Miniprotein binders against Protein EXORDIUM-like 6 (EXL6). Designs and how they scored, part 31

Target 1, 305 residues: Protein EXORDIUM-like 6 (EXL6), of Arabidopsis thaliana (Mouse-ear cress) (q9m8t8)
Amino acid sequence: REPPSQIPNGTLDLSLLWYGQFTPTQKERVHDFIESLNFDAKEGLDPKVSAWWKVVESYQERFEVKDIYRQKKSNRTVAPRIKVKVVRSYVDEKMKYGKELTMGNGEKLVETAIGNMSKVVPVVLLSAQVRAHGVGFCDGTCQHNALAKIKGQKEPRRYIMVSNPEVECPGECAWPFHTADKGPRGMTYQPASGEVGADALVIQLATGLADLATNPDLTKSLFKSETTPYNDDVKKNHESSSMYIVDPATKCTRVFGSGAFPGFTGRIRVDPITGGAFNSHGINHLKFLIPSIWDPKTKSCWTPM

## First folded at step 18 (miniprotein)

Design fc12 (from fc with M64L E65I A67V)
Fold by ESMFold2-Fast, scan of step 18:
Structure fc12 (fold): chain B 305 residues (1-305), chain A 98 residues (1-98)
Amino acid sequence: as target 1 above (305 residues)
Amino acid sequence: DKITVTVRVTDEGRTKTFKFTVDSPEEMREIMERIREIIEEMNPREVEITIHTSDPELAFKFALIMVEMFRRMGFTWIEIHIKITNGKLTVEVEGERD
């Protein structure tokens, strides 16, 4: 197999670019979610966002896709930790490149998020005012985590770009807080924050961060077209193609809890005060609904419940 | 197909079970009201409501109505789990308070 993927120095320093107008709730939810990735104090409520991030961290160990039966380890080994922090947050409310983005404009936004920083992962977040079909969103794509060739830099830079989940493709990008565009419409939930755009944004960012952290160089496929283990509840886009390479979060698309099936997220809890759906807790007793991720140790989509 | 609804109420470690059978979805409204009356009368700390149906729209609507009922009744722990077996849906909505 290939050597385990490693995040340099065990840190992900994020540089956020907010393109267009965002609510305070959207910004706070993103920051709170990121801080929650490394919050695992015992006095915190379970299940934790940090438990999900530990599955991501475990990918720094080598795994075999074809190995259906593994010998259980006699000794437990601690996977390297990945600390995630926001080192820069910049707002472009006037939208320098306008409301309709081209691929070239998208690349310049990534460059803007990088600024003069050599060790950051740029995260571009697009507001509800923005139309990003020109950079390849919709049809199963609510975020890009890829490599961009940056002018004046020797090596391509890993980036995350998140489309607005409420406006362009809400049935794909804001489910389960919005009715699905295709297939069974299923259950829709209230967001814990009170804003669909804030909680759906967290889901898309979580997916991008997980896929980036488990495959930082985009050179290693964790899933191949041969004997790919998965649960029966994964959605159409996972099984619609015979030849594909699937990232861990994408492998478990539209799964949020155990027992998910088309139209149902899987097991979830409801906040009695807000009515919001959640499956995990973070800092300050905050509640989040985060997507499932493939766990190579259990060979299934890991769920908080 | 007949629709079955099971209500399990637990207080001080003792569980009571109430079962209902409905011939049609239209009778579900009356059963939802009966469930409310049982919870109000018994005042349990834990409630699990289970419905068996082949209608996914009914299953989803039932789950959300039960969640709203639990919120109004002061439950502090609310969980939804839906299972599918041979095209039949089992909806479980659990509430706890204390």
Scores: ipSAE 0.680, ipTM 0.886, lowest interface PAE 1.3, mean pLDDT 80

Design fc13 (from fc with F60M M64L E65I)
Fold by ESMFold2-Fast, scan of step 18:
Structure fc13 (fold): chain B 305 residues (1-305), chain A 98 residues (1-98)
Amino acid sequence: as target 1 above (305 residues)
Amino acid sequence: DKITVTVRVTDEGRTKTFKFTVDSPEEMREIMERIREIIEEMNPREVEITIHTSDPELAMKFALIMAEMFRRMGFTWIEIHIKITNGKLTVEVEGERD
């Protein structure tokens, strides 16, 4: 049986649009995180952000023809590499469309991020001063991942739009660096960067990138559509003979380490320098807290530690 | 509810265990200070602190306070595990240094 989603292989060329005012830390953390997705140097510390990205890449595994497998016998399922890079980073500090965004304004931001580029994935990041109306943030998701019909372009474009996690439902979008809206109360973890908004933004972007890379074919998505809960997708989509793949990172929401349970992240480490919580390492000895991702081979949420 | 705290310190391959039982919240502050004293006196390379409680807020606060203590004392590897077992919370905070 063939999986319903067609996963992109090769390169993800990202065009980032920073809408509003962002700190240098927020921008640096996002760029460092993206660069860390493909960082697999032997001198690097484990667990690596790139190990998490290899789980994402495994969704692209191609099965060898049985005859070829027998000829080589050591030949197995091959997962193509996905090279992620930022090809454009545009900052609109003055907020061309104002602080109160409508769905129409959101579409214009996606178009701005694309520019004249035919193969980029637009990523729109909204600052703390911005509110996006009609997009459905705070309805189970902290990032919006959908298909947009772009004026003058033949094919609809897949995009990611990330809400500001510190202000847009912080109890959902900035946890575990912010107190959760539901469940046990208590003290929060410190972000490794020193800024809740920077580390939480990385978590939301990681979720969006993983869901995009593992489920790129949103054939029936509307511009304002959100990632639906697994139970809703199962009830609506009566699949006939294919493996049903829900968005893998969203399926593992609030799981960051082994042994996680409601209200608790699972196993994490504390940076002796910053006091920040982390579960992975990237470029330049940087530490990140990234969400777990569903692994269909083990039928569980894979965690870095 | 009754709270138990276990401190395991390892140095030169030898492990020593200290156990405490807390009946009141006020005693918890004294136990935390006693833990700090034990670690300062013994200067161990590895420490594991385990607490059993049914209070999730206490579990989280204990984990963060112990992790911060390890950080200030020069531990370079600090790990937090909070588990649920038979409806009770187990908090494990581990530190290592050289």
Scores: ipSAE 0.622, ipTM 0.873, lowest interface PAE 1.7, mean pLDDT 78

Design fc14 (from fc with K61M M64L E65I)
Fold by ESMFold2-Fast, scan of step 18:
Structure fc14 (fold): chain B 305 residues (1-305), chain A 98 residues (1-98)
Amino acid sequence: as target 1 above (305 residues)
Amino acid sequence: DKITVTVRVTDEGRTKTFKFTVDSPEEMREIMERIREIIEEMNPREVEITIHTSDPELAFMFALIMAEMFRRMGFTWIEIHIKITNGKLTVEVEGERD
């Protein structure tokens, strides 16, 4: 009945806070991935990161009913474009709030990423030096895509915070470039960038961006909406599935290609130059491994391959 | 449990198929070396290797070793697909080159 939450003005203006020390590769991979959301890879290089982002954009579809005197069609569905821009990037190499992150410190990092900007999405990226179990990372969580109450602001601010994938819980947050806590133990896929911490960081950021873009208002119950993602897996015997908010990338956790099952990614390709695992092409002939997105039209995880 | 291995090599539209069955880890090493020899001798543009096994560790290891072999042999398109049906794993590793 109600239309889904909309992204204002069709843009996500990101303010990045790099907390601690990061490699040039980590920073470059994040920026290249974000740019690849907006611009198609070269013709013939498929699947594309931009095509994956179009699936995310499709969650913003809405009916348009035209004035009876102007309409040539009774109804149409439109999917707006969502341009993702990095409008600020700040590095705190000295880690102002220390290496052990508390809930209060986490709130301060979100505030730091916002700075003096009114309409940005803060993205906090935590380095390998940071221990963030105390703010709810690990135990199935490698990124937060949540709401924070900011002092002096009426409305809570949506944010993304990404844990370092390599140190505290690599079996959860650096898979499939690190052995899973459950699954095959010997060999792992190689990251296309050559750095586990760079490619795994991109996976977690991709998950957070997709979940944020498809579910920007976490306070809303998606009640009897035509565009509500739902299935029997999340329905309880005594509770309507329409009362459950499903985050599309999180719903497809650890699915990267067709045929995925616990411990296995599904279909992927191997880069002949780097040996790295990938499922999508970005700008400048770059290759990325990105997570699948739930598709409400097919009631399944849309996979790049 | 037996491990079945099928190797399909294609060049200029002609496909030749080789089939193997292995019962031990030692035999698996011999079969992997034989696969390399087949690809080197026939110099195909397309190769598909399929194995069936109940061992997830072996399935994953085999896929990675075959993909790395293809990479070192000059294949420019390399794809891994591991799937499960009725508790049995099917590993498909494909390589293409010109």
Scores: ipSAE 0.662, ipTM 0.886, lowest interface PAE 1.6, mean pLDDT 80

Design fc15 (from fc with F60M K61M M64L E65I A67V)
Fold by ESMFold2-Fast, scan of step 18:
Structure fc15 (fold): chain B 305 residues (1-305), chain A 98 residues (1-98)
Amino acid sequence: as target 1 above (305 residues)
Amino acid sequence: DKITVTVRVTDEGRTKTFKFTVDSPEEMREIMERIREIIEEMNPREVEITIHTSDPELAMMFALIMVEMFRRMGFTWIEIHIKITNGKLTVEVEGERD
């Protein structure tokens, strides 16, 4: 009766909806990043995007230990692989629902990304033309990773929606390629692709994919933070405080390398040709900057370096 | 509150260490020029530059200037690590070439 806690058949088939105008670089970076999740790069190109994805895959061991019927199998087997691929990509350059999104319009975009596919994960990517504060972006949120009730389907569908990182709230969603709202200013890292929007989009998508894959049905509590007071109303801080569940990638927000602290990424590398900041390698010797993820085995934010 | 700078250069498997102390950020430009001169004179395969400062703007500026210097000098591997301990920042910039 309870929803499944594992990735079905060890595959994530993604259906992308590009809402608005995107550069070829933005589309190529997202595609190359996704292909890199399961790609074992050549020797000497460490750290790998696929090594980061193996940490994500290791969370399936936690679910198997929690599941009595799978506990015996988990003790004898390495973590199951999760194969990620794009099975559909649709572009809505004209923006059918306009540039100002409402909650209802957001739901329609998720439905559009699904189309007639029974087993895809919809990924909605919002262009720099789009304002999405009305659907809960900004104010600490750069991607949504949730469940949607779809007409004609019995089970709710997991989806990812990524805000435009460049225009609406770049200090939250495009750091470290844009100055942060707090911390040192005037000097920023360069994106490896040459486009802030492309590399920042990869960071937000990476966070959404990791959080989805580590908690695929949203019914499992992987870990909890301490009480979170309600910041906007001092009189209700104690009344609105509660334990919250923090997803593994969200727990490590703004951590990209070892030694990170507020305003600083931690250890990163720089491409001597492009000047681009990176911490991992993918397909075709491409370089990516990907966020840290909580590793329950080490009880710390796992970083590529 | 003094700024400390350590430069480690490795050439033919041997490491030499140079240490500097400056009393103000204004002297940092002179130290950056000395670092460039050391690297040009010694032509090392590997360089690690470490500074300690309480100024976050100086830390970030120093790291990015050293990165640009390494790029111009033909380094093929460049790494930055900025960390904090007891309110003081440590900036490490490392470069390698063959």
Scores: ipSAE 0.617, ipTM 0.873, lowest interface PAE 1.7, mean pLDDT 79

Design fc3 (from fc with F60M K61M A67V)
Fold by ESMFold2-Fast, scan of step 18:
Structure fc3 (fold): chain B 305 residues (1-305), chain A 98 residues (1-98)
Amino acid sequence: as target 1 above (305 residues)
Amino acid sequence: DKITVTVRVTDEGRTKTFKFTVDSPEEMREIMERIREIIEEMNPREVEITIHTSDPELAMMFAMEMVEMFRRMGFTWIEIHIKITNGKLTVEVEGERD
């Protein structure tokens, strides 16, 4: 059981690398979401993005997770905080390695995001111009978290990589803002920011941050032999009952509100001006649609509504 | 498929309830138009629309039509919830305004 899942200093110092062209809305949306993780002011609107982040923070102390169905509660009386901040932001608008990335190119982008910083978490954001299939997107996954071996460093580094899916694979990675390629037709919504790519990036980043905070070294994974509860087509195939790794960040896939089922996000609100779907509020009364996360305390998929 | 629709309109703490039964898609669109007329005539501050159906596509269509209607009518709080129990879906669309 080493290393422990706890974030050492209660802080996540993020170093962002923006690869390709991003709109001001996409950049602002990502920064506003990050700032909203620790925004819990009394005058703010509920539900808060920070309430979702408090569920993530609870993993630091409340129990040892060996199996998310067989949890044991911690005896601690105080919930730890994880402060998330952007300490560095780099832009590569010209795309040094081109639009078609290999795994090797992806690793070099991670190294660029780290720079000479010893304790930073690199976050690589790929623009809609990038074909991200070569680095593990659009093949059954819409978020990429891994460990990178860095030259001159003894320990491998945890990183987050997200990609704007609106050009390469919107039907796989932009639901509920785009119709899904597989499964029931379902229900789609307008993104609260007005841009599919901006809100899809936030969902990917939210999942990546949750996974990193609950499993920072990727050594704690669980096996499950159940079919997904949110895909009826998968249940029809015998392969749908095969073993797969389940972690807290991905256990509640495609759930955004209470009562979710295949094709429906669960309970949400609609902004009457923009038509945008949301389930939480952040800084400056901004509206966000953030994914559910498994809550070990209630043994269920926690939702803001 | 037989469908039931309940519309509750509330103004100044007083609630009035309207109930409809629908047996065809054509009747559903007529009932949606009647709901719009009720809200326009009564100008309520709170509206709750509940539909019961076994058709998930119809449930989702109805929810989105009601959301768009509330947006056009100046509602500032709009919430959607669809519940599934024993193969039956309950759509709840709530609107509030000042």
Scores: ipSAE 0.482, ipTM 0.834, lowest interface PAE 2.6, mean pLDDT 80

Design fc5 (from fc with F60M M64L A67V)
Fold by ESMFold2-Fast, scan of step 18:
Structure fc5 (fold): chain B 305 residues (1-305), chain A 98 residues (1-98)
Amino acid sequence: as target 1 above (305 residues)
Amino acid sequence: DKITVTVRVTDEGRTKTFKFTVDSPEEMREIMERIREIIEEMNPREVEITIHTSDPELAMKFALEMVEMFRRMGFTWIEIHIKITNGKLTVEVEGERD
């Protein structure tokens, strides 16, 4: 297995495009989650969202820094950090391309998120009103990250696209906050934010960021011939499954660890006041339920709890 | 489907254990009520309920009802832990207060 590529300069500068109407809770939840990825202050509560992000960071290729002889050491292994920041946010509430998107419209949204910025990772967020099937959502896909060919640029651009699944495919993409299409009916966790769409967007974004950060160039195969015991149907729903790389977050599909549904392993806590399910804390003691990620050191789906 | 339920109640370092077996889903409702009575009578600071079963739907329904019971009874730490060993599901629900 060839190790994944490193994130250049150790930063992910995100440029957000909000397409359609979003609630304040949805926008705040996404921003708070992003800020929480690098939050590791003493006054914070454990387990932290940042502890999960450290597992993502551990995928970076370790390199030896040769010490000068005067320093009494010849080599050290340095683990790169990945700082995640929102550097741009654009809102298209009127939905320039309407509610039913084509692949071409999706490409233009990615270009809009990039704007004139040379180093940003575009993140396109689609509102619940958008029919996102035309850009590859639902039917096994709950987040979309890939390489986009940008007109006038030599290198393709890595991007993330997420959609609020509440209207189009909640039984597939809003789990565990909505009854699963293929699971026991009526068995759900409550979202910590109070909104299914807000917490579903966080899970999708977390998955996309983890897959992007562990394999930013899509040029190296980590798991092409290996599947987790959970949900081979995701590969089957993609007609080109033999071509797909199973990225670290996707390898743990439907295993949120602490957010596991009936039949899946994991541990979660419940807020006694709100009933919201969570497995981690971020900034301002905010509670998040974040997905599991494959940890190559333990050869297991790692979770905050 | 046979279900095994173990209830551990702890107060000031003292733990008491109660074990129940259920042959049908209907009997689970009676066991849930018995657990409520135990918690009310003993007023423990910590309660752990362990459910062993091959029926994940019934186990999760039971677990979510226990979570709601803990919330109503003033527990401030509530945790659900799901394990699978040898094809059998174990669901643990833990509540702590004070």
Scores: ipSAE 0.559, ipTM 0.855, lowest interface PAE 2.1, mean pLDDT 77

Design fc6 (from fc with K61M M64L A67V)
Fold by ESMFold2-Fast, scan of step 18:
Structure fc6 (fold): chain B 305 residues (1-305), chain A 98 residues (1-98)
Amino acid sequence: as target 1 above (305 residues)
Amino acid sequence: DKITVTVRVTDEGRTKTFKFTVDSPEEMREIMERIREIIEEMNPREVEITIHTSDPELAFMFALEMVEMFRRMGFTWIEIHIKITNGKLTVEVEGERD
């Protein structure tokens, strides 16, 4: 039997490492989004970013097989809270390992983000000019979360790596703020922050945080395709990549509202002043467009609208 | 071929509905202009525009044009919803203002 799948002490302490040059808007947007995850004040506007985070929090129970998941007793209980906070933020504007990162360089950045902290989750954010090789950015996924073996530590450390896709692959990883490179070109929207990179970083971080929080030990296989009549590239990729099976936010890729289909986000609102697309509100009346997350109770992608 | 547009304007709880049916995408631009005229004439607090078409490019263009029109006309709540039924797209653009 697996041990309980829980975030230790009900807190997710993040250590941010900003690698390369970022705009003030990009940094502020990421910090504001993180703070908004636990913002549930009565005076706040609905839908809330924190309502989306409550779906993530609802995953906090023991999973062993999908049958146990379907029979869970959490229907009658309040899920434990996960408080997310930034405990450290470090900037490496000069890019110690240059603009072309290997997987080994990535592990060194994770170590730098951890520093001397025993219980922190490292989040490495890569600027638009940086290329991280071997991590799968711009090739079917837009964020990376994995386990890294840290020198001198007995157990591997879970981390998140996010890249600003504006230069490398905007059509893959900055939709719906940029025209898609594959499939229907569809509808594009203005980012609520005014910067494509800032809002794209938020979407990637949201996906990474949700997937980490719902499967912190990266040991579960909760999702399988059961209805494909023919084998194709999607089926083969799904079978060869657990990320397409297990990760709840990644399972709902490109879904932001009810009624989504290829080329359309689903139901969204538009800020009449900025023209920015959004589906949720956070601190200081800020507007965010956040991705849907799989809800195993309803067997569907949960959306704010 | 068949394109159906329904415009619902609501003011002080009273709803008035306008329906248009055209056989070509070219006539859709004329309908967009007619919708603008209706909203200007009636000055409604709520507007819902529904278009049924089999052309996804036309549906997307229509939705974005209606959003821009609502922004310019002072609407404070703007929402887009598109759904597919039997190969036909239903575009719903809603605007509200005080």
Scores: ipSAE 0.600, ipTM 0.850, lowest interface PAE 1.7, mean pLDDT 79

Design fc7 (from fc with F60M K61M M64L)
Fold by ESMFold2-Fast, scan of step 18:
Structure fc7 (fold): chain B 305 residues (1-305), chain A 98 residues (1-98)
Amino acid sequence: as target 1 above (305 residues)
Amino acid sequence: DKITVTVRVTDEGRTKTFKFTVDSPEEMREIMERIREIIEEMNPREVEITIHTSDPELAMMFALEMAEMFRRMGFTWIEIHIKITNGKLTVEVEGERD
């Protein structure tokens, strides 16, 4: 059997559920970011969002190297592509479960995002009106990547849920556009879109997508953490609790450029038009600030610059 | 303790370097104004400003104000890099145009 930690058919079909009221800028930034993941690297300006996504895709090369090493022929010599596409986007503007979400209500939102669709990844985005204390946000996390058991379905579904970054935990979730819990006070970078909530939402979604794509079954047979206990004596893939396991994007938390250290992003650029901070270009010359990701080939956090 | 500021301006392959030593954070605004005057006088296509300080608030304020100055002066490439070595911060702000 093929390893359980691969993306099926190299495609991530996303079903977005927007819970509460969002600005057009928030919606546009999320869609533009997703489209930018697969933007042709030969077109546009460097560094590219698609170059960051190639690092994510390179995690699939680890399985092909293992197959070759075990004397199994691989039909691919280049890193497998992962195409990310939004196949559904639905807005629950009236907030069916109210502004105070419990874990049970969060599970129902995941179920709603799935609908009757097979193979989609549900992405639940919570507006600034929503408080999700009951689902475990604000304890060092601004998004959840987990498996949900869906009624009437054989396989559990991987999902992403993103808390609102603006008002619930801004020192964790809206940094560097908001003052960090540890770092310089009162002085922040400007978001390229002009909206803290839009650019911070992209950062949290990027982290969630990267961690999902590099570890789709929530197993750690393919990733060694030096900061979190992992049983290196286990030779077979096993289902594992994610409680003490650090995923590649989470391992590079708060690193956006070379030279980053606590309270400081590392190297970034400033847009001469907006004054916004960025480290990557996407479609239509749009600028994004996206988090670093662990690169197993270099054993360091990969940064665009 | 002492804050050092180095300004490198480059035009047509010629680089000129200006160095300042600041006795207090309060003098930084005077130095920032002097930097603006140098850039206006020399009209360079490339500027690199380096400051060494142990004050994280000053480091961030300086980086943001220099980047905003470059933006208002028509620089099209603006980069901020804040590094730490042995507890001392190095702030590098670079601007390019043309």
Scores: ipSAE 0.745, ipTM 0.911, lowest interface PAE 1.1, mean pLDDT 79

Design fc8 (from fc with E65I)
Fold by ESMFold2-Fast, scan of step 18:
Structure fc8 (fold): chain B 305 residues (1-305), chain A 98 residues (1-98)
Amino acid sequence: as target 1 above (305 residues)
Amino acid sequence: DKITVTVRVTDEGRTKTFKFTVDSPEEMREIMERIREIIEEMNPREVEITIHTSDPELAFKFAMIMAEMFRRMGFTWIEIHIKITNGKLTVEVEGERD
């Protein structure tokens, strides 16, 4: 009976905070990926990153009222579009809080990303030099969706924090561009960008954006798990502590194509120019490898191929 | 222990199939070279290579080597699919070009 959670005004305005040193390729790939989420031009190649994003959008389905002024109503379930864009980008190369971040330091970085803006989603990206404590990185997760209590604001703010996948736990967070901790040894694809960190960062950000967009309120139970990826250090409401939720992209971890099984990605394509592995196309004919997402209509992990 | 390799080359709607059995790593390298020669000689628009093996490392290596071969030979559509059935791996590598 509860209506589906909605993204206000159908937009995700992202405020990025790059904490530490990043390559130009890492920054470009993140920006190109975000722009590709809403790119569905007819001249573009299939499958599209935007087709994957349409599955995310489908979680916000609602009835649309047609021709209300002629007193003829036709209700159809339609997924509203969610337009994603970067409205602000900050770089802290000197790492104000050092290389070892506490949860308190992380929340201050979230506040910095928000600035004085209402309605933005802060995205904190951590460089290879940085380790964040208390977030659960490398313990089954490589990105974190959580709530932060912001001084002077009535409601906690939803944020995404992404660890660098290359250094702390590449076998968990940079697969399939790095050898996995479990499974066949030497099973690695070439990244389409030429940099493991850049394409792996896109995978983790994709997971975070999808999980945020499908469950923006964090109080809606889509799935249950024995553990919660949510930040329990922020005192929310009493009932939240009794709920363990697994979000749609996290439910499909390590699935990139049809026929995936433990240690193997499923169907992928190889770029004839770079030799890089991909399963989707974005802006400027760029190629991306993006993780699958749970589709409640088919009760399976939806894949681009 | 035996590995089977099937190569299907298609041009203008006509398909020709080549089959090989491999008993050693040395033979596998020779078969990969033979596959390259077949593709060069026949200049097909479409190629599908299938192998069956119980060795996951071999399955992946074969897929990557074949995909790189297709890339170097001018194929513009290259696809890898590794499947598992009853612990046995089927590797399919497909290439297409105009």
Scores: ipSAE 0.719, ipTM 0.898, lowest interface PAE 1.1, mean pLDDT 80

